# VHH binders against F-box protein SKIP19 (SKIP19): the designs that were tried, part 41

Target 1, 302 residues: F-box protein SKIP19 (SKIP19), of Arabidopsis thaliana (Mouse-ear cress) (q9m0u9)
Amino acid sequence: MASSSSPPAAMEVGESTNWTELPPELTSAILHRLGAIEILENAQKVCRSWRRVCKDPSMWRKIDMHNLGDLDDMDYNLEIMCRHAVDRSQGGLVDIGIWYFGTVDLLNYIAHRSSNLRSLRLIRCSQITDDGFVEAVVKLPLEELELSYCSFSVESLRVVGQCCLNMKTLKLNKHPQKENDDDALAIAETMPKLRHLQLCGNGLSDTGLNAILDNCSNLEHLDLRRCFNVNLVGDLQKRCFESVKVVRHPNDSIHDIDIGSSEDEDPYDFSDIDLMSGDDDFEGYYDFSGASDFSDYDQFDF
Key: E = the ipSAE of ESMFold2; O = the ipSAE of OpenDDE; V2 = 0.75 times the mean of E and O plus 0.25 times the DockQ between their complexes.

## First folded at step 18 (VHH; framework vhh_nb_b201)

Design d9 (from d6 with E26G; at its last look DockQ between E and O 0.59; V2 from the best seeds 0.74)
Fold by ESMFold2, look of step 18:
Structure d9 (fold): chain B 302 residues (1-302), chain A 119 residues (1-119)
Amino acid sequence: as target 1 above (302 residues)
Amino acid sequence: QVQLQESGGGLVQAGGSLRLSCAASGREFKYYTMGWYRQAPGKEREFVATITRSGTTNYADSVKGRFTISRDNAKNTVYLQMNSLKPEDTAVYYCAADWDTPYEDFDYWGQGTQVTVSS
């Protein structure tokens, strides 16, 4: 998220850098790194030049609705904001991520207006029924799907795989589960084109992993962190490394995974986990911890 | 479907008053800046008034002191009270909305309502 913009070429008049007068392409590069909340509540209000860029439908090909889940503490409604962001895309939306506030109605809104949506990420969305999820997603040409810390059934996953024939990336992250190969078998059966698979905390066993390796011959990245029912040694380990370019092991560091407010589920109940030393800051997910600071913009009316 | 529907236009004598209403449907607009614009025949659309999420108002110089914008978030409606009307106020008046903004360009537009002020 670092502003990598550089000043214009050297100026003889002693011109100081004025970031509000940056060329539109450089402004766009900076703004593309912001989430929708920061854009709508803050960035689009900085100046007319930034506003014009923020209103361009091309800025809304990707919508990132990351937030901290403190929905009752906000001055605005994220579901309504998300619908507005989808409208700004003018049908060009290809990638959307929704944390916490997703509903069946919102998902239907997106699906009806975004016929070219390639990537859908739902993180900690507990209000979406399996039927509502399936009904919306089967309309979409998805190539990437994330369902992290959600409660969707294996049946829903299987239908998605059967209907979204070009699935390339799947992230299906859970808190560590008891042994269960259902997800792995559904993936193996329905998603042979996968290149990236993340199953952090999945209950799959060596049997499920072998099924994935048998049927997903295009895998390039496989993330098995917190898959504690997989014993990645011997022939299976060799098979993984021969078939897949990048493999994350069950006991590898999880510092880039958002564990969130589920601290009541003590990660230390697995005494063989030596990298889980408490509620330490997880670098990749907490870098956006300031996204919810957008709630106080209404104090500056222009 | 987001819809902005204006009403309250008509024919009025110079010096008279009209109240325009704009009902919004398909979305709660309390988080939005709402505005009124107008377009006379053969002219470009021009800004009339805005009201932000917090209730801050802004007016074009040509209407300041004569027009008042207001909103009723419970009814999802914005109003334009137009007093001391002049023939120069004759135009189609458009309701507009966007996520809260201090600026006058908006994403959503109504179909317009005709206001005609006779001498």
Scores: ipSAE 0.759, ipTM 0.910, lowest interface PAE 0.7, mean pLDDT 83
Fold by OpenDDE, look of step 18:
Structure d9 (fold): chain B 302 residues (1-302), chain A 119 residues (1-119)
Amino acid sequence: as target 1 above (302 residues)
Amino acid sequence: QVQLQESGGGLVQAGGSLRLSCAASGREFKYYTMGWYRQAPGKEREFVATITRSGTTNYADSVKGRFTISRDNAKNTVYLQMNSLKPEDTAVYYCAADWDTPYEDFDYWGQGTQVTVSS
């Protein structure tokens, strides 16, 4: 009785999803993950349908621009590009992140064109002066501010706190500092509505922490990672954990902090996609593993 | 915002030539695709010509072989050389700019310059 080995099931060549025919909403969701640089330099040139989506002002309500290279070696100018991106928003920009570049002129341009800006993230923006920063930011209704690895003065922080009365989120990340409570005191004095505070590497002591806890009663998240001058023990520890829902300890891992280091940027942090829990079971595992070879798209013979 | 200013429009006889210029404000004009459009009275605005960042040009069929688009990045200026002009070329000519694109839609527009071709 010869066991007829059934031929291996022909792998159904999965219908290559025509990405150019996707609904605009899905296209928008996908393209929004690329960042402004990739949208302007690449995505908007793919096809007319993508171009249409890329020109929609809604695509530019949030802008993230990350300088991944040497500005002098780039084929494009990030400042000019950023201005163009801001223009695409048609005044609808509410969130902007600038990484490893930026000037006072750019910041002023953003402030002038985006009067409803709610979130500003500056990471390693060394060319922006204190005066230029303050001048631009005090005009904005900011609720979220990130100043990571910047060299802004505590006075600038204080002035911003005094002007931006609805500040809910502050990220003030630094390389580990010597004991200094200036930032903590400025925050305590000017930002009573804070819900999220990240002070990675700050020099605050127990005194500074107590001042924050005394004055920021709405604080839900406190990140004290690498704050090595805080002794989070005893009564202070108890107070902190009773008052704040989530506390990151000075000695906790910093692997999840976006420190702007090229090495740790998982470009695909999908964490903020509030996938609305609609129940639809679309289990379709799009294995994006095969998208490596962008080399062959040169030959579209027009 | 990129500001565009057209010049060089005027009255010309049929068969004549005209050169339009468009000056772009700001720095780094080289990053933009530039274009020309025209609008005749009572008609829709129509595509005339484009030139990309790399210098690739495209023309409307109605002007192909007669019009030439060029750019001078050092002067932040795009030009439209118009030869063998016809009465049907009478229109307001608009300069346009966008970030580097092969397509015929633009984010920035000039105020236009009038070109009139007499019979």
Scores: ipSAE 0.821, ipTM 0.935, lowest interface PAE 0.6, mean pLDDT 87
ESMFold2 (binder alone), look of step 18: mean pLDDT 84; pTM 0.854

